# Designs tried in a protein design chat: VHH binders against O-phospho-L-seryl-tRNA:Cys-tRNA synthase 1. Part 43

Target 1, 364 residues: O-phospho-L-seryl-tRNA:Cys-tRNA synthase 1, of Archaeoglobus fulgidus (o30207)
Amino acid sequence: DFINIDPLQTGGKLTEEARQALLEWGDGYSVCDFCTTGRLDEIKTPPIHDFIHNQLPKFLGCDVARVTNGAREAKFAVMHSLAKKDAWVVMDENCHYSSYVAAERAGLNIALVPKTDYPDYAITPENFAQTIEETKKRGEVVLALITYPDGNYGNLPDVKKIAKVCSEYDVPLLVNGAYAIGRMPVSLKEIGADFIVGSGHKSMAASGPIGVMGMKEEWAEIVLRRSEKYKNKEVELLGCTARGATIITLMASFPHVRERIKRWDEEVEKARRFAAEMEKLGIKQLGDNPHNHDLMFFHAEVLYEISKKAKGGRFFLYRELKSRKIHGIKPGLTRYFKLSTYGLSDEEVDYVLNAFKEIIEKYS
Key: E = the ipSAE of ESMFold2; O = the ipSAE of OpenDDE; V2 = 0.75 times the mean of E and O plus 0.25 times the DockQ between their complexes.

## First folded at step 23 (VHH)

Design uu4 (framework vhh_gefurulimab; at its last look DockQ between E and O 0.03; V2 from the best seeds 0.00; counts 0 for: pae E 19.1 > 2, placed apart)
Fold by OpenDDE, look of step 23:
Structure uu4 (fold): chain B 364 residues (1-364), chain A 118 residues (1-118)
Amino acid sequence: as target 1 above (364 residues)
Amino acid sequence: EVQLVESGGGLVKPGGSLRLSCAASGFTFSSYAAAWFRQAPGKEREFVSAISRGSETTYADSVKGRFTISRDNAKNSLYLQMNSLRAEDTAVYYCARYSGSWYGFDYWGQGTLVTVSS
């Protein structure tokens, strides 16, 4: 009954097909009954094999793809497979915490590419190059990671230029597309990246946790190496990954996902319109301007000021939005918050905007 | 609480006219598209007409030229003017709120009966 503007959820709303699939495949290991070879990606009925080996690579613009238990598992798999003693990974400062933790878990040293200052918070190819260069003086850089877009500001770095930079320094590039794949057109090959990861439950209308991983052919032997004892099992995937509702809902939603990414321009326009209207209320959209993604970060001094006086303090915004059947802003946030307009109708967008307007007026 | 309440149904002769109303409450009506549906006895519910926030209208082929959907945002009301009524228009008519691609028609009225009979 609520309008959901949580970026974590707007792209993960299940399709009707996925919901129906969920009812049937909700049991945790429901897919395993159909496994004849001991490999998830080899299951033909349901057509998981076709999805992983034909549909997904095409969709990601990669040579080889796998399904993982989230983008974070995919990132870790790549990092872990490439990790060496005293080696370094270079990643953007706007990276998701899971990227950082994955690197730590993999035993990698981490160098962060600095973001620019308020209000842009951008990751630039120049800073990327500089960071790689400086880091190489300290040790071997085995991987670079760029978040596209970042989950804080919804900024879209120039990933093509960044890929070129990485190539010039002979560093493979992993694109974290958790908020891209399934929302917008993205291609590993077009970018020139070595790896690309996505989130099914964030951006591909699937039940979670589930992710996707794509790579160039040359990396498959490394990242997808098989166990010595269990010759059919891929080590970095811990053998099998998604074994039930997650993979089935991902597949069920996939036709819809392929279509909706074609309407990305509409989503961008929607976001821009939203941001423009918020600006009229004294709430500033930070990051890329014009913004190019549905995920937006706002600076709301007006709401912050209200929070100083309002009953319930900083929780007033959450309560006011909740009372208006709007979900997505975390409790306690007033001065800064992020939201997404992805999938919302124009009517819903206007409703949310009016809610903000009414709230501001109420406390004026 | 979001509510939609239909009214205006009744008995009418073929060729007659009737105007249905739907009163909305508990939400900002002007921010939503709305639609009329109908369900005849023993049949599935079917789409009749919709109106966008910008008052763009859509009609089922069966009612085109005869029915007119309209809205009054100031009154939080949706209307369906039905002219040249036919026996096959006999049904319970429902108004519904459209809440976007994810939620669809998420709230419905209780319906109002329209009977077209000689």
Scores: ipSAE 0.000, ipTM 0.224, lowest interface PAE 12.6, mean pLDDT 93
Fold by ESMFold2, look of step 23:
Structure uu4 (fold): chain B 364 residues (1-364), chain A 118 residues (1-118)
Amino acid sequence: as target 1 above (364 residues)
Amino acid sequence: EVQLVESGGGLVKPGGSLRLSCAASGFTFSSYAAAWFRQAPGKEREFVSAISRGSETTYADSVKGRFTISRDNAKNSLYLQMNSLRAEDTAVYYCARYSGSWYGFDYWGQGTLVTVSS
């Protein structure tokens, strides 16, 4: 009944197939009923083996794929596999906090690639190259990470050029595609990077926590190394990963997700129309302009000024949107907020736009 | 040989009712979930309603409160009661067998046309 514009939700709404699968198979560890090897990726009934070793690599454009307990676990597995004492990771300043925390947990020193100033906040290949070069003066750089798109501004950096830069410095590149994989076409092979990760619950219409990880074959021996004592268990994954509801819903939604990414241009056009209409209301879209993703970040000075005098203060926007059955902007946000138009109909987009117009008019 | 045969389609004025039937043969119907889908001219096939082996039901938002799915395992039959029909319900309606989340809807009927007009 409510329109949800939260970027965390717009790519993660379960399909009807996934909802039905959850009802039929949502009990505990039901996917393990026919497991004889102790490895999740080897289960053929249900067909997890086919999903992981055939379907996912094709979808990600990679040689080797796995599922994980969220994109954060995949990022940690890559980072920890490559970590050495006193080594460095270079990652963009627009990164998700879980990238930073994963690097800290892996014992890596972190160099941040600076973003440009207001209003773009972009990560450029030039700044990426400069940061790698300077960091190499301080120690070994074992990995670079680029967020594509970032979860703050929805910027899609030039990852092909960034991948070329990393290759020229002999640094492997991890693409964090948590807001890309399952929403838009993405291919590790096309990008020319070494690793790619995605979020099932953010962008692949799955119940969380679940993530996907893809890599070039040359990295599999390192990232998927096996235990010395428990020789069928992959150390970085702590053996088996996503089981039960999370992998069931990911697999059940996957056919729908493969099809929906083909309509990505329509989603970009919808987002651009939304942003243009918001600009007419005095609400400025920050980041890439023209914008290239459904996740958008806004600077709304007009709403902030209203909040200083409105009954309810900084909570007025949340209350006004909730009264119009719009979810996704958290209580207390006025001056800056993000939202997503992914999967909304044109009528729903118009409804949300009119709500902002009405709210501004009410307090003017 | 697995077969699903829909019947009960026809012409109905807005606000009217129809009851669709799907006769299943060639498999143990009671062992499978089943669903109704529809396809309007020029549009993609869309989900309408499903019923589990245990008779739990799910509906698309567009039909909730107006359509009722049911099954009779003794007769190997699936039903869709459609009330308060609207012009936008005009479509070919398909019966489908759900063979689990990993195999999906693997068998389909030929469809029955429902036209809502006046």
Scores: ipSAE 0.000, ipTM 0.159, lowest interface PAE 19.1, mean pLDDT 89
ESMFold2 (binder alone), look of step 23: mean pLDDT 90; pTM 0.914

Design uu5 (framework vhh_8h63_2; at its last look DockQ between E and O 0.02; V2 from the best seeds 0.00; counts 0 for: pae E 24.5 > 2, placed apart)
Fold by ESMFold2, look of step 23:
Structure uu5 (fold): chain B 364 residues (1-364), chain A 118 residues (1-118)
Amino acid sequence: as target 1 above (364 residues)
Amino acid sequence: ELQLVESGGGLVQAGGSLTVSCAASGFTFSSYAMGWSRQAPGKERELVAGISRGSETYYADTVKGRFTISRDNAKNTLYLQMNSLKPEDTAMYYCARYSGSWYGFDYWGQGTQVTVSG
């Protein structure tokens, strides 16, 4: 009915299979009713064990996988397990705030890899290397983190080259793929990194909060260490994680998600067409150009100038889009906004583009 | 001071090929993403192709597979190779710079006319 262009929502729309699973498993019940070992990842019905230990490692291209309460909890688990007093983490300036606060919570000092200037805002392997080198002069660097893509501009940094850089400095790399896993093909092995995390509710068609985590086998004893007293409980995960609607919808949507990433090239071309048409309206796409992800950030000076005259002021764009049944740009934004075209039909893309054109014409 | 000068336009038969080029001066060419746009009489301006600082390319659906954008940073020159030309490709073709202002196509050349007969 309504077209939703919010990047937070476009990869997280539930499948019909997930809706049905929620009705069957979510109402009045918990997956814990079928647990015989005290471990979430060992539940056979629903088939959580197969999902976590067979399906998910293949999908992520990793040796060991787990489910967490959002990508933020996965990032913290990795950071906390590697943390040492006075140690450093190196992370990109385009990181999500939860990466930064996870590092603070883990007691790590933080060095930010600077992004380039307007209009690209890119994270380069060269700046990554320089930041690691300088930070090593100040203390031990126990981890690096790269956001792939970032959640503001949708930039996809050269993650393979960044992984090579990290390897040359003997620093493990965590890839934050919250907007990649479930939308586009990614593989930890292909990238050459040590850890990968994804967001089920942002990008894997699941209700949230839920995340996925993958790692090389060599890290499992550290990150998934077991309690001395409660020998079947993994300390960093507090034993069990997602236990209800979130894991059920993630699993039910997974076959669809596994197939949809194969059509990623179509999503990139759709985003590029959208951005090109927006440019014709005087609305500039920032970040990578050509763009390589469905998440886009726009600088719309024309809409800002209209907002200074329009009835409703800075809320005019929100009202005009809402009246046309378009949701996803926050109230009050005019000059700068982000959106996503993921999963939209060509007809829906054209409808949104025409809406922007009509709005500009109405006030010109 | 800032200049973008297009050349290479002309008349061509349908199915033919043509290369247009853009000589840039007055700025550090290698530091900017560049593009080609076109405008036919009575039509809206259309982005045809773009190329990033790192030579990643973009093409409009209407020209994909037929047109190729490229750049030579040593010569400060942007190119557009147009193959399998159609009457619908008839337009004024403009070289544009993506950076240095609040809008994407803030700097334009005067354009070069491409006319496809037939």
Scores: ipSAE 0.000, ipTM 0.092, lowest interface PAE 24.5, mean pLDDT 88
Fold by OpenDDE, look of step 23:
Structure uu5 (fold): chain B 364 residues (1-364), chain A 118 residues (1-118)
Amino acid sequence: as target 1 above (364 residues)
Amino acid sequence: ELQLVESGGGLVQAGGSLTVSCAASGFTFSSYAMGWSRQAPGKERELVAGISRGSETYYADTVKGRFTISRDNAKNTLYLQMNSLKPEDTAMYYCARYSGSWYGFDYWGQGTQVTVSG
């Protein structure tokens, strides 16, 4: 009965269909009984083959798709498959830590595209181009990565222009759509990217860990190369990925997910309304303004000041929200925090806003 | 969508009684203090009565002892029982949400007309 405003969780709440599916497919290898070829993507009962080879590519706007154990695995698979000795990946400074760690794991050198300063923290095509150009002087750039949106500020960079920039420099582009795919309309082809990854458990109402990976046809033979010994196994996927509750819940929720992305404008409006009301309380929304995503980052000096005097110190906000059955702000955060309004009703949005008002009043 | 819809207004004779209601939707009704305001022709809107989340009540001096504000959180409904009505009570009555110290009473409905004949 709590309102959840944690961006990590708002898009991942299971549908009723997914919840029901858990009862039947909760076992980790529950789909394997129907695997006749040794490949997850080839299972026809349940219709995993259709999902991965027909539905998902269409949804992602790509040629070839796979299901992974999270977006992070997908990013790593791409990076690892493209990695060369002393090669570089260029990625936005707002990238998720998993992007960075994936690059490290893959043995890639990393160049970060700088974000702009307070309050925008934007990744611009110009800075992207400059970073690529400079990095190319240092070595081969085998991949570029853009976070769309970033998980810190919810900024949506101009990915089409960035894709164009990458193309001009002959660098393939991976779009990290962990906070996009399943929330908003996104298409690899429309963007002009080479790869796109998403998070099922973050943004596609599935049990985790699970992710999706899409690519252009030309990359399939590289990224989805098969084992020399096990000819049916794709090496970068370690043979098989999601084999139970994760894939089944992903599939079960998918019709809903496909539909809800059509209401993205409503979600954006909701977020903007929320931000506007917060502003009236002296809490500033940072990043894109107007904001174009449900994930928002706030600067709350008023709450910070309260935290200096409040019982429990910096944890007062968490406690106050919890007592009001609001979850999602991490304990200890007061001055800066992120939240999401995704999936909230107008009633819930107002409730949360009222909570902030009451809290501020209480300590005024 | 936040909505406040008033009803129950009408014509009543002086000394009579009337109850107006407000149906609330689009927000957590129980989380907000509510109130009734009224506006007579040519006059400023004035707070008539307020009720807290805990059902503490406030009344304007002009209506104290005659009007009773109440709420049903289960029905998301606010009420104003008006007794011993006077011609000076003639006004458009508005349901309002109290949104805190920054906003005060806000989000009024369209109102319901109460007319008291002398």
Scores: ipSAE 0.000, ipTM 0.203, lowest interface PAE 12.4, mean pLDDT 93
ESMFold2 (binder alone), look of step 23: mean pLDDT 85; pTM 0.851

Design uu6 (from f2 with S31R; framework vhh_surovatamig_d1; at its last fold request DockQ between E and O 0.73; V2 from the best seeds 0.00; counts 0 for: pae E 12.7 > 2, grease 24.7 > 24.2)
Fold by OpenDDE, look of step 23:
Structure uu6 (fold): chain B 364 residues (1-364), chain A 119 residues (1-119)
Amino acid sequence: as target 1 above (364 residues)
Amino acid sequence: EVQLVESGGGLVQPGGSLRLSCAASGFTFSRYAMSWVRQAPGKGLEWVATISSRGSETDYVDSVKGRFTISRDNAKKSLYLQMNSLRAEDTAVYYCARYSGSWYGFDYRGQGTLVTVSS
């Protein structure tokens, strides 16, 4: 009954098909009943094989794909497989914490590409190139990572140019598309990347944790290497990954997901409209302008000031929104917050905007 | 101690111009984006304009675009707001504010200077 504007959830709400599938496949090893070869990606009934080897590669624009236990596992798998002693990964400063932690876990040195200053906070191809160049002087750079979009501002860097830069320096590029894959059109091949990862539970209307990983053919032998003892198991995936509700809901929602990305322009316009109206209330959208993603970051000084005197302090906004059946702004946030308009109707967008207006007026 | 001291406010007629100044001290001025915010009588605090640490980027609330110009002199540790074509609705106390970044917003604000636009 609530309007949900949480970026983590707007793209992850299950379809009706997924909800029905969930009831049947809720057991964590339910898919294993159908496994004859010991490989998740080889299961034919349900059609996991077809999904992983035919549908998903086409969707990602890659040669080889796998399903993982979240985007974070996929990133780690790539990083770990490419890691060398004293090697470096170059990643954008706007990267998700899981990217950074994955690199640490993999034993990689980390160089961050700096974001630009207020108000854009952008990751530029130029800064990317400079960081790679400087880092190469320090050691071998085995991977570059770009977040597309970033989860802080919803900025969409020029990934094609960044890919070209990486290519020029002979550094493979991993695109973190956790907030892209399943929301908007995205293709590994069109970008020119070596790897691409997505989040099923963030952006592909699946139960979590679940992610997707795509790569060029040339990387498959490295990233998907087999165990010495268990010849059918892929080491970086710890053998089998998603094998219950997660994979089944992902597959069940996939036709819908494939279709909805075609309406991406509408989502972008919706976000832009929302941001414009928020500005009229004194709440500023930071990052790309015009914004090109449903994930938006707002600076609301007016709400912060209200929080200084309002009952409940910094939690007043959460309470006010909750009372209006709006969910998605975390408790305690007033000055800065993220939200997403993804999947909202025009009426819902207006409702949320009006809520903010009313709240501001109430405390004026 | 971080200090921000605004000056330049006063009474001006509609259509007039005014230039506000802010003197900063107690911190490395050139490392921080700076902003002007304002509070009209009976209204909440409103963001007006921000300038990046290096002064290469500026941003404005829509209602002042084309009329106001934010600028800075890092050598003098000073922030400025040139206000042209002033309107009655611009009447407010104007504050200089240090922008600490996307996570913390303004961490310091001056005492403000009053701008009154009236015929």
Scores: ipSAE 0.345, ipTM 0.752, lowest interface PAE 1.5, mean pLDDT 93
Fold by ESMFold2, look of step 25:
Structure uu6 (fold): chain B 364 residues (1-364), chain A 119 residues (1-119)
Amino acid sequence: as target 1 above (364 residues)
Amino acid sequence: EVQLVESGGGLVQPGGSLRLSCAASGFTFSRYAMSWVRQAPGKGLEWVATISSRGSETDYVDSVKGRFTISRDNAKKSLYLQMNSLRAEDTAVYYCARYSGSWYGFDYRGQGTLVTVSS
């Protein structure tokens, strides 16, 4: 068995229940057999209605929830529903590219909240406040977005303070929790934000593309507005969203996912231990310190120097890790790479650490 | 327009010293980490050193630790590399670069200054 350290995959590994459900229910329209209203979220067999309207709101700490075709479509739905001509969105500089292009697709002007200096590259509440204040001088700010955590450094910003800042400026806040929901405890109500989105395939052990979206009740009429002609269809969601394999595996994995987030402190401790041991090997972790997420970004000059001499060149690290049954670092990366320790046992963490040590020793 | 202009290269004997300078313009210099990279004839770019925007953190490739010192003067919008105990293997074109801190590498670099270490 391969050890997988790809941050895109460590929270998305299917459960056995999801694998079985995929085999039994994988037809593209099999969940629609008992649909009577033309709305996915109202299907009671399988129990999609209970999942979306009962289980998800409790899990997300929100009033209203929906399932979407990936977190990126949830972000677009929120942005587009709030968009106005010449309006602005304020979003962190560490945002995922899909947040940026969703804002462009919604016709919004974009103001980026600057990150801090090397080595942390963090998003602070103070920089967030400054950017909102400056942007309000240029036009109406209809939405703010914070990436929690970002997919580059794994930084977990102080979203409660950022939500307070946004509330004081009367700007609704969207929390992009694609690497948080399903890995760690997250509650929209506890954060104090307006919207939250998550990725089923990145962090909820589901076959993708599938996302989850939660909001305060006050936003439901706007974001979930109905078509004038097709009165049962929600315009921003383009009607029915995730069907078949994606929703089935999400639901099948959900009991496991709900339980695993309770062990988040253990995941953070493992990540910190991993990073500390990597630094003993000359491989520096960039990002927040102390680090608070399983996704880690490393600057590894020692491995880059080896790549200039090794057979296989810049692909040597990928090949050496693959030969030790370790997957998840992109082929050709040596100097900079990211990885995730989520869900690994202590033995697996030690195995990966020893692999890096052995690789460095081999080329000494 | 971002501009980075390196200077201070030249011919030096093994064991000698040189001090490289980089004049920056067209961006807020004090907000960016900066680096030196080098390219030996016929080889790819090699990262040498990085300094944080305020100068509080520095990192070096192992082959130059203890011999090279990166520094900056934010008021003069200048980056420096003090190179001591030079070796033939240090022969390269040295570039000043604005550090991106991402998996895809550095954002901008200058035209370079040649350092030749030869007896």
Scores: ipSAE 0.000, ipTM 0.400, lowest interface PAE 12.2, mean pLDDT 89
ESMFold2, look of step 23: ipSAE 0.000; ipTM 0.215
ESMFold2 (binder alone), look of step 23: mean pLDDT 87; pTM 0.894
ESMFold2 (binder alone), look of step 25: mean pLDDT 88; pTM 0.900
OpenDDE, look of step 25: ipSAE 0.000; ipTM 0.226
ESMFold2, fold request of step 26: ipSAE 0.000, 0.000, 0.000; ipTM 0.343, 0.100, 0.103
ESMFold2 (binder alone), fold request of step 26: mean pLDDT 85, 84, 86; pTM 0.868, 0.868, 0.875
OpenDDE, fold request of step 26: ipSAE 0.050, 0.074, 0.036; ipTM 0.526, 0.586, 0.366

